# Ledger of designs, part 24: VHH binders against Gluconolactonase (gnl)

Target 1, 316 residues: Gluconolactonase (gnl), of Zymomonas mobilis subsp. mobilis (q01578)
Amino acid sequence: NGSTIGKITKFSPRLDAILDVSTPIEVIASDIQWSEGPVWVKNGNFLLFSDPPANIMRKWTPDAGVSIFLKPSGHAEPIPAGQFREPGSNGMKVGPDGKIWVADSGTRAIMKVDPVTRQRSVVVDNYKGKRFNSPNDLFFSKSGAVYFTDPPYGLTNLDESDIKEMNYNGVFRLSPDGRLDLIEAGLSRPNGLALSPDETKLYVSNSDRASPNIWVYSLDSNGLPTSRTLLRNFRKEYFDQGLAGLPDGMNIDKQGNLFASAPGGIYIFAPDGECLGLISGNPGQPLSNCCFGEKGQTLFISASHNVVRVRTKTFG
Below, E stands for the ipSAE of ESMFold2; O stands for the ipSAE of OpenDDE; V2 stands for 0.75 times the mean of E and O plus 0.25 times the DockQ between their complexes.

## First folded at step 7 (VHH; framework vhh_8emy_2)

Design q8 (from m3 with S31N S50V S57T F105Y S107E S109D Y111T; at its last look DockQ between E and O 0.84; V2 from the best seeds 0.00; counts 0 for: pae E 3.1 > 2)
Fold by ESMFold2, look of step 7:
Structure q8 (fold): chain B 316 residues (1-316), chain A 125 residues (1-125)
Amino acid sequence: as target 1 above (316 residues)
Amino acid sequence: QVQLQESGGGLVQPGSSLRLSCAASGFTFSNYWMHWVRQAPGKGPEWVSVISYSGSTTNYATSVKGRFSISRDNPSKTLYLQMNSLRPEDSAVYYCARESGYDRYEEGDYTFDYRGQGTQVTVSS
């Protein structure tokens, strides 16, 4: 009803149970340097999202629009010259403690933010004495374990950063009792992740143009990976079709449909792996991450300089 | 046809101020994020500053933050760079540039599809 962008493409009639292709992709925020990591905060009915290059965490409500929630959202100022591409926060989730848990790229840690006092505290900032690279996204299990990714996107020169301490870009699991496991060290650019509702699968995106994949890990009863399979490779979409983006953020609805950023937009996969549809921005406009909010039937999407929303028939 | 024309450069002493302008035509100026980029002799291009299409969000390279201020006037289709406390290392040709994208995943940060011819800023020692 306001400004809209993009389009929705149907690949399977099964999409009709999830959303109407005629549904507008409504712009709710503009003038964002780079939107990322949206999270719906049910207690208070508002959206938070990150602006990692601006070092700002922003808040949106329908009545007040966009405001600053935290500045800085990540690394304290002044930012060391030449060390950070993105000093701010990135992925965010409401944790089991009711606080906002943050993949804080600039602080190089998983952080907590008290939603009332806005105080920040460190959850974990190292593995076996080495600092994380720049955590990007996170996802909670029902037991309260948190899975998170540690690519180098916050660091200038990426893998060749002068301040990078690890010789890999890890995927980690932090158990509720504080045990930290490195569960995957072999991905070049681990980024978004999500658990299936029954927690038998962990989806992980790899944001590398040489290997632009979404992987599916089978999990044992301890939440640890036992094997993996390829859900989808996006080399054709990236190189041949020139579509904006790389595999990035993701989320999942209550039926196990995966909503995953990749070249072209947010792809929707059924639990059996069938690709059902695609939510696209304008040409050249990547859609980097998403979350469900309001009463679970609104998909909020970070769309570069914008944040947008799409009404769904499914519940997140 | 997209055109960007910088002006306002000149020769100044260290500590001086200077204001650059960029006149835009041939596109809807208010629909684009705009940037300043500079290039010193024998060096590669260096990103300086960005401003959102409404002007409400700005950012700066760490080398100029606190000294430079980017602004725009959408009715007159003009981009500005106010440069205070100039240093000899600020000497460069300054270009305004139209953002075409942002590649967060690979080597580059911002990509630009158009830039102007540039305006020379020289800060003498």
Scores: ipSAE 0.300, ipTM 0.665, lowest interface PAE 3.1, mean pLDDT 93
Fold by OpenDDE, look of step 7:
Structure q8 (fold): chain B 316 residues (1-316), chain A 125 residues (1-125)
Amino acid sequence: as target 1 above (316 residues)
Amino acid sequence: QVQLQESGGGLVQPGSSLRLSCAASGFTFSNYWMHWVRQAPGKGPEWVSVISYSGSTTNYATSVKGRFSISRDNPSKTLYLQMNSLRPEDSAVYYCARESGYDRYEEGDYTFDYRGQGTQVTVSS
């Protein structure tokens, strides 16, 4: 494409170490119904990203551009009528095993996909016998544990879905040994999450207009929450300023700077909580998620109908 | 001035086919996602289909999937809806709509800033 959108706004001089405000936000992919869950696959040097409503996972390379990687990406065909808003895959990460781990909203499971053979397998699809709602995002710890969110966004009528089995929207932790812990059941719309580099903090967004928050959980030595604090409430941006989006996906660089989707774009928070800047896209088109890729200094952002990239000074 | 004008509707028997057209003018057609929506008497609007900028991505309501096909010709600024295997329940006024946004969160719905006057489709024996 080669076109650019949006702008970078500086809130603090500290942003200069992370990102140059003059950096173009380059469109690398378009024609996505709703872009989500970008992930860079080092082995192969390509980007994957999801289109949940279209049930497509796409691949991007600088040379070849965009292609279909997996279709369907989530729920197998045929899709039952009236059950799914988003039958496709959502958030994705490369696991310690080199597989693409997928928050599969349509299949209602954490899945893994072999990046070469594209074979899919179920990692986990229930908690205590109840099926997940629609897993949204996931994040790995150094030990190989994976945190993931399970909001109702993949389901028709959300919490009022006829196929919803859980009476909550959970945040979970899956240990390498297979133990699954429910670590939060009180958020209305848990969405994106990220671990601090030292793994003492878990960031979790809540994409609810009534409580558009990003929370910071303190983690013990076992990776379990002991308390939480509010990082940011985005009521002002959402209601007062009428900016598009809600707290959504997020990622983190090696220094612990949080890149978090919220109304208006991708906000950059220092480890101490100071908001340093904002990457915005097209008006009315939320930036839903982001990941670092290429040599670590490229931030890929799912920007509604587009996927964009921004060169950074920091490393993911 | 933005204009959308639908055509191609009519009275047909069940199982038959129709092809709707929407002529767009007054804007850069290829810069917008386009939709078909329909409204039957006594019912609210129902989303039918969407097509991306280039046409490389399309999607459909479950009720029409496998039967309807959306397409576009950007040079002529025309949107199409091929409707096959029509059913009585497909009877409605069909509108061409220009997308202005989408709320994936609570609403799960598209917003449109412009819509045509519609074309009537009646499927009856």
Scores: ipSAE 0.863, ipTM 0.927, lowest interface PAE 0.5, mean pLDDT 96
ESMFold2 (binder alone), look of step 7: mean pLDDT 83; pTM 0.842

## First folded at step 8 (VHH; framework vhh_8emy_2)

Design b0 (from m3 with S31N S50V F105Y; at its last look DockQ between E and O 0.87; V2 from the best seeds 0.76)
Fold by OpenDDE, look of step 8:
Structure b0 (fold): chain B 316 residues (1-316), chain A 125 residues (1-125)
Amino acid sequence: as target 1 above (316 residues)
Amino acid sequence: QVQLQESGGGLVQPGSSLRLSCAASGFTFSNYWMHWVRQAPGKGPEWVSVISYSGSSTNYATSVKGRFSISRDNPSKTLYLQMNSLRPEDSAVYYCARESGYDRYESGSYYFDYRGQGTQVTVSS
């Protein structure tokens, strides 16, 4: 690889402190059916990313390139016919225990994967006796709590799935003590989420063309939402401009700048909500998610058929 | 101009094999993901298989997985579909199609900007 794609567009001079517009968007991996949920594993110095439709989790290193890490990454074979359109894993994070925590859409659970042995175990797979739809993304708090989204994307016919047990698509918080809270049940397609560094805000995207929004939830001292405000609606970008994608995965740097997938690419928002810039990829190929890696100044982006990296000035 | 031309179809018995070919011209073949789709009489189009730029990644519909194999030869700009253990329900017109996009969120469907005229595959005893 080593080729570059896309461009960085500046909307505010404030972007310069975060990212140089001339920074190349370098392709590090290709031939991916759909790239998702990149996560940098410090111990081992490698990147993992999901391919949900292919049911594969791949590993990347600078020296070795791309290899298969888990196959299947999600639902075990054989996959029941007509039940899953995305049987694979989706979003991933390294937990405080050093394990890879996985929003496993196919297994319909939050899973842990040992980065060395690659053994999997179930963290949680239901709320009040009802199975999750298809967990999509997750994000850890400092206390070790994990927030995650549970849209129907992994299921054939989505909300009309025959195996769907919940009549909502939830956002959840799992406490370290095992308590599971439903913190939002009103979003049609909850997708990506991220916590502000001070953990007073939770960002959540809604990947629904009817409501393509990124929301900001105010959190109390227990990490539970008290209110929400709209960060941005992307109807214009989606419908009027015809840009590829919907509000999707997101991440955040140490300064609280939000890197959020939406129609057109990865939008960069300052903590005060100002949109500072846009990282775009190939036309018609959405940028679905991102994470910081290497020494903290590399932004890895899942870019449809590719995974790319962008050198940043800020640290993740 | 972009052209895709399928060939290799025919009438065969159940359990037999066919190999379809798709000759591509008018574009940089290796820069596109390529697909096979099929349409049976009275039914809507059905996605069959996909192959990545280099051919290193492939995937299949559940209905054909384990029986069909997609491949490509970029130097000759040719797409292939090896169909083994054919069944009557595999009978359809088979099209090769060039991917132009993908709806990940609602439809889960690929977009195609070009496809061939198709080749008829009939599986009957």
Scores: ipSAE 0.859, ipTM 0.924, lowest interface PAE 0.5, mean pLDDT 96
Fold by ESMFold2, look of step 8:
Structure b0 (fold): chain B 316 residues (1-316), chain A 125 residues (1-125)
Amino acid sequence: as target 1 above (316 residues)
Amino acid sequence: QVQLQESGGGLVQPGSSLRLSCAASGFTFSNYWMHWVRQAPGKGPEWVSVISYSGSSTNYATSVKGRFSISRDNPSKTLYLQMNSLRPEDSAVYYCARESGYDRYESGSYYFDYRGQGTQVTVSS
């Protein structure tokens, strides 16, 4: 606490409305096996984040630092030998009910966690009688629908897992009334996702080095995709420049600027698709996901063994 | 020059305990996450355990959890593995290793840029 990492690179003067390139990237947590899925809990003013390989959900406050919030965070102990790479929780959001909704890779479900009692319950664990692979990330609409991704990262051998029941890695939408739709089945590694503020667009990352893409889906009035376009391909950044990471988690501010993990760090895209800047870790250090917190101007970022924060001029 | 030197192996009976040590030199030991990896004859390397910079976070392979305990002493630049309730399946050469990366998206394996010569642990069958 008090050290800094990385740097911020400006690609466009438009970044100046979002953050100052001299802003420190402050380390707030260390000794994390692999940080993921940060979420700010406004009621109580604390950060939660996942440590999926450790099977721990961790809590951070400025006064107390890091503590264990939930252990196990995902799959109950003992873990079946040879079945799970990452038995813990991953992506998290505060739901419309005030509970922590969790893409729970090890339990292979979308779960709820009561932030006071810490009791866990299943929201949904299958589609048409087949178990999910290992849900990774999620994002709420204003109406309370939740979009989530189901890549195989929690499972040993990924697509070749002995326990995988689906022959695809899906993106799903769970409506407020409980209807579950498979909205995309063709991505090899769907990972992070976010909605534009007007909810006409769904951003989805694909964490596959063969097709390291961020996609933009146009949504109809029912929140279902009608078409898609490519926001960015990161093959050059990954293969030619050797930058750490693959397209991973993302979040969005109130102005529609997308903060998206990809090779090199967290990229900032304006609503029109222009890339404005890049928040990088130290060389070789991936930045996997992010969330806005505190009074909405702090960007918290999961950075492998660390969690870091950056002050912004914008609001999430 | 980076050096890692394991010691403490031996021939023991099932149910015995051993404590492995790894002496580190040539780098700032407290700046690195450290691991134990083992390799039995005819098998690929098997990750055993990890410990964070400060020692505050640890994790274990399912096969050893509850029986093995990793620790470190940063002032003396030493990594330890306490192995209790040893089984014939634990027989292997044990290496301490310095983490250089993690391939989360594909193999799910840690990368190590340095490891020691290893110490043999043999548990009678």
Scores: ipSAE 0.582, ipTM 0.824, lowest interface PAE 1.9, mean pLDDT 94
ESMFold2 (binder alone), look of step 8: mean pLDDT 84; pTM 0.849

Design b1 (from b0 with S56G S100T S107K S109T; at its last look DockQ between E and O 0.91; V2 from the best seeds 0.00; counts 0 for: pae E 3.3 > 2)
Fold by ESMFold2, look of step 8:
Structure b1 (fold): chain B 316 residues (1-316), chain A 125 residues (1-125)
Amino acid sequence: as target 1 above (316 residues)
Amino acid sequence: QVQLQESGGGLVQPGSSLRLSCAASGFTFSNYWMHWVRQAPGKGPEWVSVISYSGGSTNYATSVKGRFSISRDNPSKTLYLQMNSLRPEDSAVYYCARETGYDRYEKGTYYFDYRGQGTQVTVSS
């Protein structure tokens, strides 16, 4: 209540249409082991977010503060010894069916959760008979297709996990009719993703310190990638400046401005690729993911042990 | 100066309970997530449990879930570990530690800037 963190840095006057640098970064939740995957649930006006290592999905409202929404949020208790680093849920979105769709790292599936009954069910858990690694984040197209990432972060020993069935960490597209496509197999740590509003571009982050990139894929009319360009490499920020984080979650506003986690905080990129500003936590505090809520002008940010919010002039 | 002092260890039989304490001084205790870590002879340190600033959130290693309970009292600047149903494999020196970060991306390990001298727990076989 009333505490703030971090700062906002302006790199371009174009930021002034998006965000006032004097806007406080307000703490709305504390006591989180690792906050991730925030989603605003418009029907009911509340925030959900994941705590993947704690295996809890939490709910926040301004009146009631934080409460437990699901425990466990991912893998059923007890957790098999030595197999999971993060047994909980991660990225979340409200789907076209009004349910909460979840990149569920511990269950190793895309799951959906009825927001009233809290009942969980599997959407998809394998590709060509092989189990996913530990899905991390997801993003819907307007047609109801879902793009999601499958890095090994939920699994003990990551790529070397005894239970990993795929020899890659994929980016997938599930079409509304149930067709599942592996659309990228070459990223070491695919993490956050977002579509441009016209859906001609897919942004994907790679959370690898050796290749800490945000990529932009051009999409054909079927929503499949045809080419790829580099938006930004963050090796300098990570190694030379020692800034906390790696490229992680992201979201996009209605004007196509990308809000992307990377070393140093949430970076704001215009549709033309210009970096406009940076929302930072306290020194050493990563900001891992974000979503828009409260009629689209509040940016909620997962910030390690906290969840924070920032008022924007733009609309998500 | 920052100080952490553990106490409450001892020699017990399997199935016994013990309660460990960690007295903290020289820093604002309520500003930090606190941990218990243990180390058996000839082995590396093993993370046991974590508790949030206010005590509102806790987590445990799979090997101790359901048997151990972490708590804190911020006014007295004291961290606790209630250990029930003790087993011989719980024998170790137990340390309390002050957290500075969590490396999610590479190893999933906690970073600590201070650690106490430890208290010995021995569960006879």
Scores: ipSAE 0.228, ipTM 0.602, lowest interface PAE 3.3, mean pLDDT 92
Fold by OpenDDE, look of step 8:
Parts: sequence; C-alpha cells; structure tokens
Structure b1 (fold): chain B 316 residues (1-316), chain A 125 residues (1-125)
Amino acid sequence: as target 1 above (316 residues)
Amino acid sequence: QVQLQESGGGLVQPGSSLRLSCAASGFTFSNYWMHWVRQAPGKGPEWVSVISYSGGSTNYATSVKGRFSISRDNPSKTLYLQMNSLRPEDSAVYYCARETGYDRYEKGTYYFDYRGQGTQVTVSS
C-alpha cells in the first residue's frame, strides 16, 4: 500500500528513546471490516490479524501482501441467527508450543491453531461448567501460563445475551498444568491485557464508557493478583474531547513500556505510569490493538479498516 | 454537498430478482465504506450489507446472505445491491448509507452521516 495515516504526539521527552515522532505510520493492509489482534509469527515471518465481524483471519507478508489464513476464523458455519454479533477470532499470541493461541470470540473458547496445517483445537472453553462469554485477548507468562479476558462482545445483546451463562465478565489465568483460575470478576468490560517483563504487574483495560480505565494489578509469586491501582481513566478523552475508541488491546516492550489502545489511539506509558506519547490514526477510526514484529522494532497496529506499522527504537 | 440517491425498487413476486442502485455525488466515493440498510413499516432499521473502499471486502446480514450481492463502481460513483430469491420479508425501504465508523463496544452497529431518500421494495404474490 505505502500510504500513511495519523500522527505521533509527544507528551514527554522520554518518548524519544522509544519512538521518533516523525516516524511514518504506514498502511500495510486495508479492506478490513474491523481489524483486531495482530500477532507476528516469527517462524514464517508473517503477520496474522483478525476481523471479528467478518469471521476472517488474514495473513500479511511484505512480499505477498494480504491473504486469507482462516475462514471462518471463529464460529463454524452456519452461524446461529441472533446469537453472535462478532463470530470471528479476536486476540492472538504465539504460545510456547509454537502454535497460534486464539481468543476465539465466536467459538467462545481459547483455541490453538497450527501455523502450518491451520488445524484448530480447543484449549479451554468453560469455567466450572459454564461456557465463556466471548474471549477477547490473551497474554503468556514466562512459565507458559496464559491470562485472558472474557467480555461479552461477541454476543448479541452483550450481557443480556440469551446464551450467556456467566453473570460476570471475567479475567482468567490458565496454568500450564491445566488449572484455571478466575482472577477478576468485577470489571464490566475486560478487554486487553499485558504482563510486565518482570511479571510483577498485569495491565488490564476496561472498554466501558462508564468506566474507561486501564488497571494495574500487582501479582504475587504465583502470578495471582493481590491488589490493583488505576493507571488512567479516559473519561476526558472519550466524553469531553469526543475521541474515538475505548480502552482496548495492548502490548509491552522489553523495557516495560506499555502500548495501550484508548480513546484517540495507542498511548505509550512508561513503567512508572507516565504517559509519554500517543499514536493516532484516522479521525473517528479507533486503534484497537498492537503487537511487535519483524526484528522486534516494528509495531503493528490494528486500525479499524486498516492495519498499519510503525518503526520503533525500542524492542518488543 | 453530499448526495445519495437510491433507485431500482418496485413491486415484484416472491422468488424474483431486483437490482438497486445508489448514485453518489459531492464526495470522494472511493474513500468510504458503503452500506445498504432497510426499514420495514413498524420496524426499526436493519443493516443489510457493507462493501469496502475498493470492493475487495463485503459482508451481509444473516437474513440476506447467499441471496443478496453488494458491489460498487467507483469511477461512476455507484453502489449496487443485487437481490435474488426475494421474499415477502424483504419488503422495505432500502437506503444506501455512507459509513463514518463502527461501534463494536456497545451497539455493534455502524455510524452513518449520510443516506439517501430510499427506494421502496415490495415483494408480494
């Protein structure tokens, strides 16, 4: 494509060590109904990203451009009428096993996809006998545990869905031994999450206009939350400034800088909580998620109808 | 000024086909995702179909999938909706609409800043 959009805004001189404000935000993919959950697959050197409403997972390479990787990406056809507003996959990560782990909103499960054969298998699809709502995002710990969010976004009528079995929207931790823990049940719309490099912090976004927050959870030695603090409330940006989006997906670099979607774009937070800068896209088009790829210094961003990339100084 | 004008509606029998057109003017047509929406008497608006900038991506409501086909001609600034195997429940006023965004967080609906006056489609035996 080669076209550019948006801009980078500096809030702190500290941003210069992370990102040059003059760096172009390059469009690499278009014609996406809603882009989500980009993930770089090192083995193969390609990017995957989801289109939840279209129920498609797409692949991108510099040489070949965009192609279909999985269709359907989530719920199998035919899709039951009136049950799913977003039947496709959402957030994705490469697991320690080399498989693509997928927050599959439509299937209502955490799934694995073999990057070569594209065969899918269920990792987990319920907690204590109740089906997940619509898993949204996931993040691996060094031990191989996986944290994931389970908001109702894939379901028609959200919390009022006729097929919703849980009376909460949870954040979960799945241990390598198969133990599943509910670690948060009090958020209205848990969405994106990320672990600090030292794994003492878990960041979780809440994509609710009534409570548009990013939270920081302190984790104990078992990886379980002991307390939380508010990183930032985005009420001003959402209501007063009318910026598009809500707290959504996020990622983190090697130094612990958080790249978090919120009203207006991708905000960059230092480990101490200072907001250093903002990557913005097209007006009215939210930036939903991001991941690092290529040699580690490319930030891929799902930007509504587009996917873009930004060269960084920091490494993912 | 932005204008959208639908045409091609009419009275047809069940099982028949109809092709709707939407003539766009006053803006760069190829810079927008375009939609068809419909509204039947006594009912709220129903989303029908969407098409991307170049036409490379399309999607449909479950109720029309497999029967309707959306397309566009950017040089002539025209949006189309081919409707096959029409049913009585397809009867509605059909509107073309210009997209300004998508609300995935609450309503799961598209935002439109402009739409046409609509064209009436009536399917009856």
Scores: ipSAE 0.801, ipTM 0.897, lowest interface PAE 0.6, mean pLDDT 96
ESMFold2 (binder alone), look of step 8: mean pLDDT 83; pTM 0.840

Design b2 (from b0 with S56G S57N T58K N59Y S100T; at its last look DockQ between E and O 0.54; V2 from the best seeds 0.00; counts 0 for: pae E 4.0 > 2)
Fold by ESMFold2, look of step 8:
Structure b2 (fold): chain B 316 residues (1-316), chain A 125 residues (1-125)
Amino acid sequence: as target 1 above (316 residues)
Amino acid sequence: QVQLQESGGGLVQPGSSLRLSCAASGFTFSNYWMHWVRQAPGKGPEWVSVISYSGGNKYYATSVKGRFSISRDNPSKTLYLQMNSLRPEDSAVYYCARETGYDRYESGSYYFDYRGQGTQVTVSS
């Protein structure tokens, strides 16, 4: 409250249409164990964000500051010893039904939460009879389909977890009629994802320091991938420059500019792939995910033990 | 320009108390979780305690819980460790450490900066 962190770096004059580099990166929440998955709830004007290792979903408003919205946010307590690294909720979005849809790492499901009653229910928890690993993030199409990622980060020992049932870490598409498609099985650590506004592209982060990539999938008219290209590899940023983080959460504005977590902070890419700028935390402070909120000109960012905000000229 | 300078150690008898200080400069102190780590002669480093950047959360190694108390004063950029009921096994060089990251993706371990020379605590028999 009142303090700022980090800095904004301009790589292209095209950034000037998106934000002012002198805009403060304002701290709005502190003492968070690990912030993730922010979502703005317009009906009620508040921010929700996840604290996955704490197993808490937290709420923020300017008047009341931070409070607990759900505890547990994910796996029921007590947590089975030795099975979970992150028993809580992670990525969140407001669905077409007005409910909070949750990539629930500890429950190993896509869940939804009624924002008024706070009741939780399962949307989907398996693919062809096998439980998901630990869903991490999700993104809605305009038709109401949801894309989500299923890395092993919630599970102790990751890919070697005793309770892991799949031999891959998938990217899935759930259609509005309930059809579930596995659309990518070859990524080691699928994490954040976003659709371009025209929905011809799906962006997916891979949070693996051996392959720290943001991929771009071309989509057909059915929302299914037909090809893949590399947007950016971050090996130099991670290994040579020692920058904090790995490719993680992302979001997109109405103009198609991608706001993507990677080593160093939140990178801003134009639709043509040009890197326009970088929002950085303090040295060693990763920025893991982001969402637009308020009237669409506030970028909320999960910043490890903090949540921060940046005012934008663009609309999310 | 990150700088951490520890002080307050000394030679004491078992059961005594000491208060360690760590003066910080060159970074926004209030935006970091801060740790104490100790290293006895011929042994590897041992994590002791951590405090959230406002002081709202504090955690301790089981070997010191109930005897040590971590605190901070953000305006003066100072971290403290109050050590009560000292034992010979507490003898070590004590280092103040800034949490620089958390390896969420691989090891699940914290990363630290060790920038000072530490302060020696010796508890005699």
Scores: ipSAE 0.143, ipTM 0.508, lowest interface PAE 4.0, mean pLDDT 91
Fold by OpenDDE, look of step 8:
Structure b2 (fold): chain B 316 residues (1-316), chain A 125 residues (1-125)
Amino acid sequence: as target 1 above (316 residues)
Amino acid sequence: QVQLQESGGGLVQPGSSLRLSCAASGFTFSNYWMHWVRQAPGKGPEWVSVISYSGGNKYYATSVKGRFSISRDNPSKTLYLQMNSLRPEDSAVYYCARETGYDRYESGSYYFDYRGQGTQVTVSS
């Protein structure tokens, strides 16, 4: 493709250590209904990303471009009528086992996919006998625990879905030994999440126009929240400025800088909470998620109908 | 200025075919997803179909799948809707619309900033 979109806006001189404002935002994939959950697969040197409404997972390489990796990516065919508005996979990460772990909205489970054989298996699909709503994003700790969000976005009528079994939209932690903990049940639309490098903080976005927030949870030695503080409310950007999007997916570099989707694009926050800059795309087209890839200095961004990449100075 | 002009509508019998066109001007046509929407008397607007930038991906409402086909010619800046096996319930004013975004969160719907004046399609025996 080779075309570019958007721009980088500097809010602090500290941004210069992270990326250059003149860096092009290059379009690498297009014609996507809704791009989500990009993940770089080191073994094979390729990018995967989801299209939840289209129920497709796509693969990208510099040489071959875009191809279908998994179809269906989420719910198996045939899809029951009137139950799912987003039957496909959403957020993805490479697990410690080398498999692609998938927040599978359509299957209503955390799944893993073998990157070579593309065979899928269920990791977890319920909490205390109740099925998940539609898992959205996930993030691994160093110990191999996985945090994930479970909003209702995959379900027709969302919270009013006829097949919804939980009366909350949870944030969960799955331990390596198989223990599943509900760590937050009070967010209306938990979406993206990320761990600080020292794993003392968990960032969680809430993609609700009534409460468009990014929260920071303090974690104890067991990786469980003890308290939370508000990183930022995006009401001004959403309502007053009319910028596209809501707090959505996020990622973090080695230094602990947070790259978080919100109204207007990907906001970059220093570990101390200062907002350093903004990566924006096409007007009216939200940037939903991001991940680092290639040699660690390429930020891939799911940008609505497109996927883009931005060269960074920092490493993911 | 942005302009969209629909044509090709008319009165046809059930089972017949009709091809709608939409002529676009005043913007880079290939930089936008384009949609067809329709509105019948006394009803709200109904989304019909969308086509991606290059035309590589197409999506349809359940009510028209298998019968309607959306296409585009970017060099001539024209959007098309081939309608086969027309039914009386397909009767409506059909509009070409330019997309500005997609709300993945609450509404799950497309946003439009421009549409044409529409073309009337009437299916009746």
Scores: ipSAE 0.849, ipTM 0.921, lowest interface PAE 0.5, mean pLDDT 96
ESMFold2 (binder alone), look of step 8: mean pLDDT 82; pTM 0.830

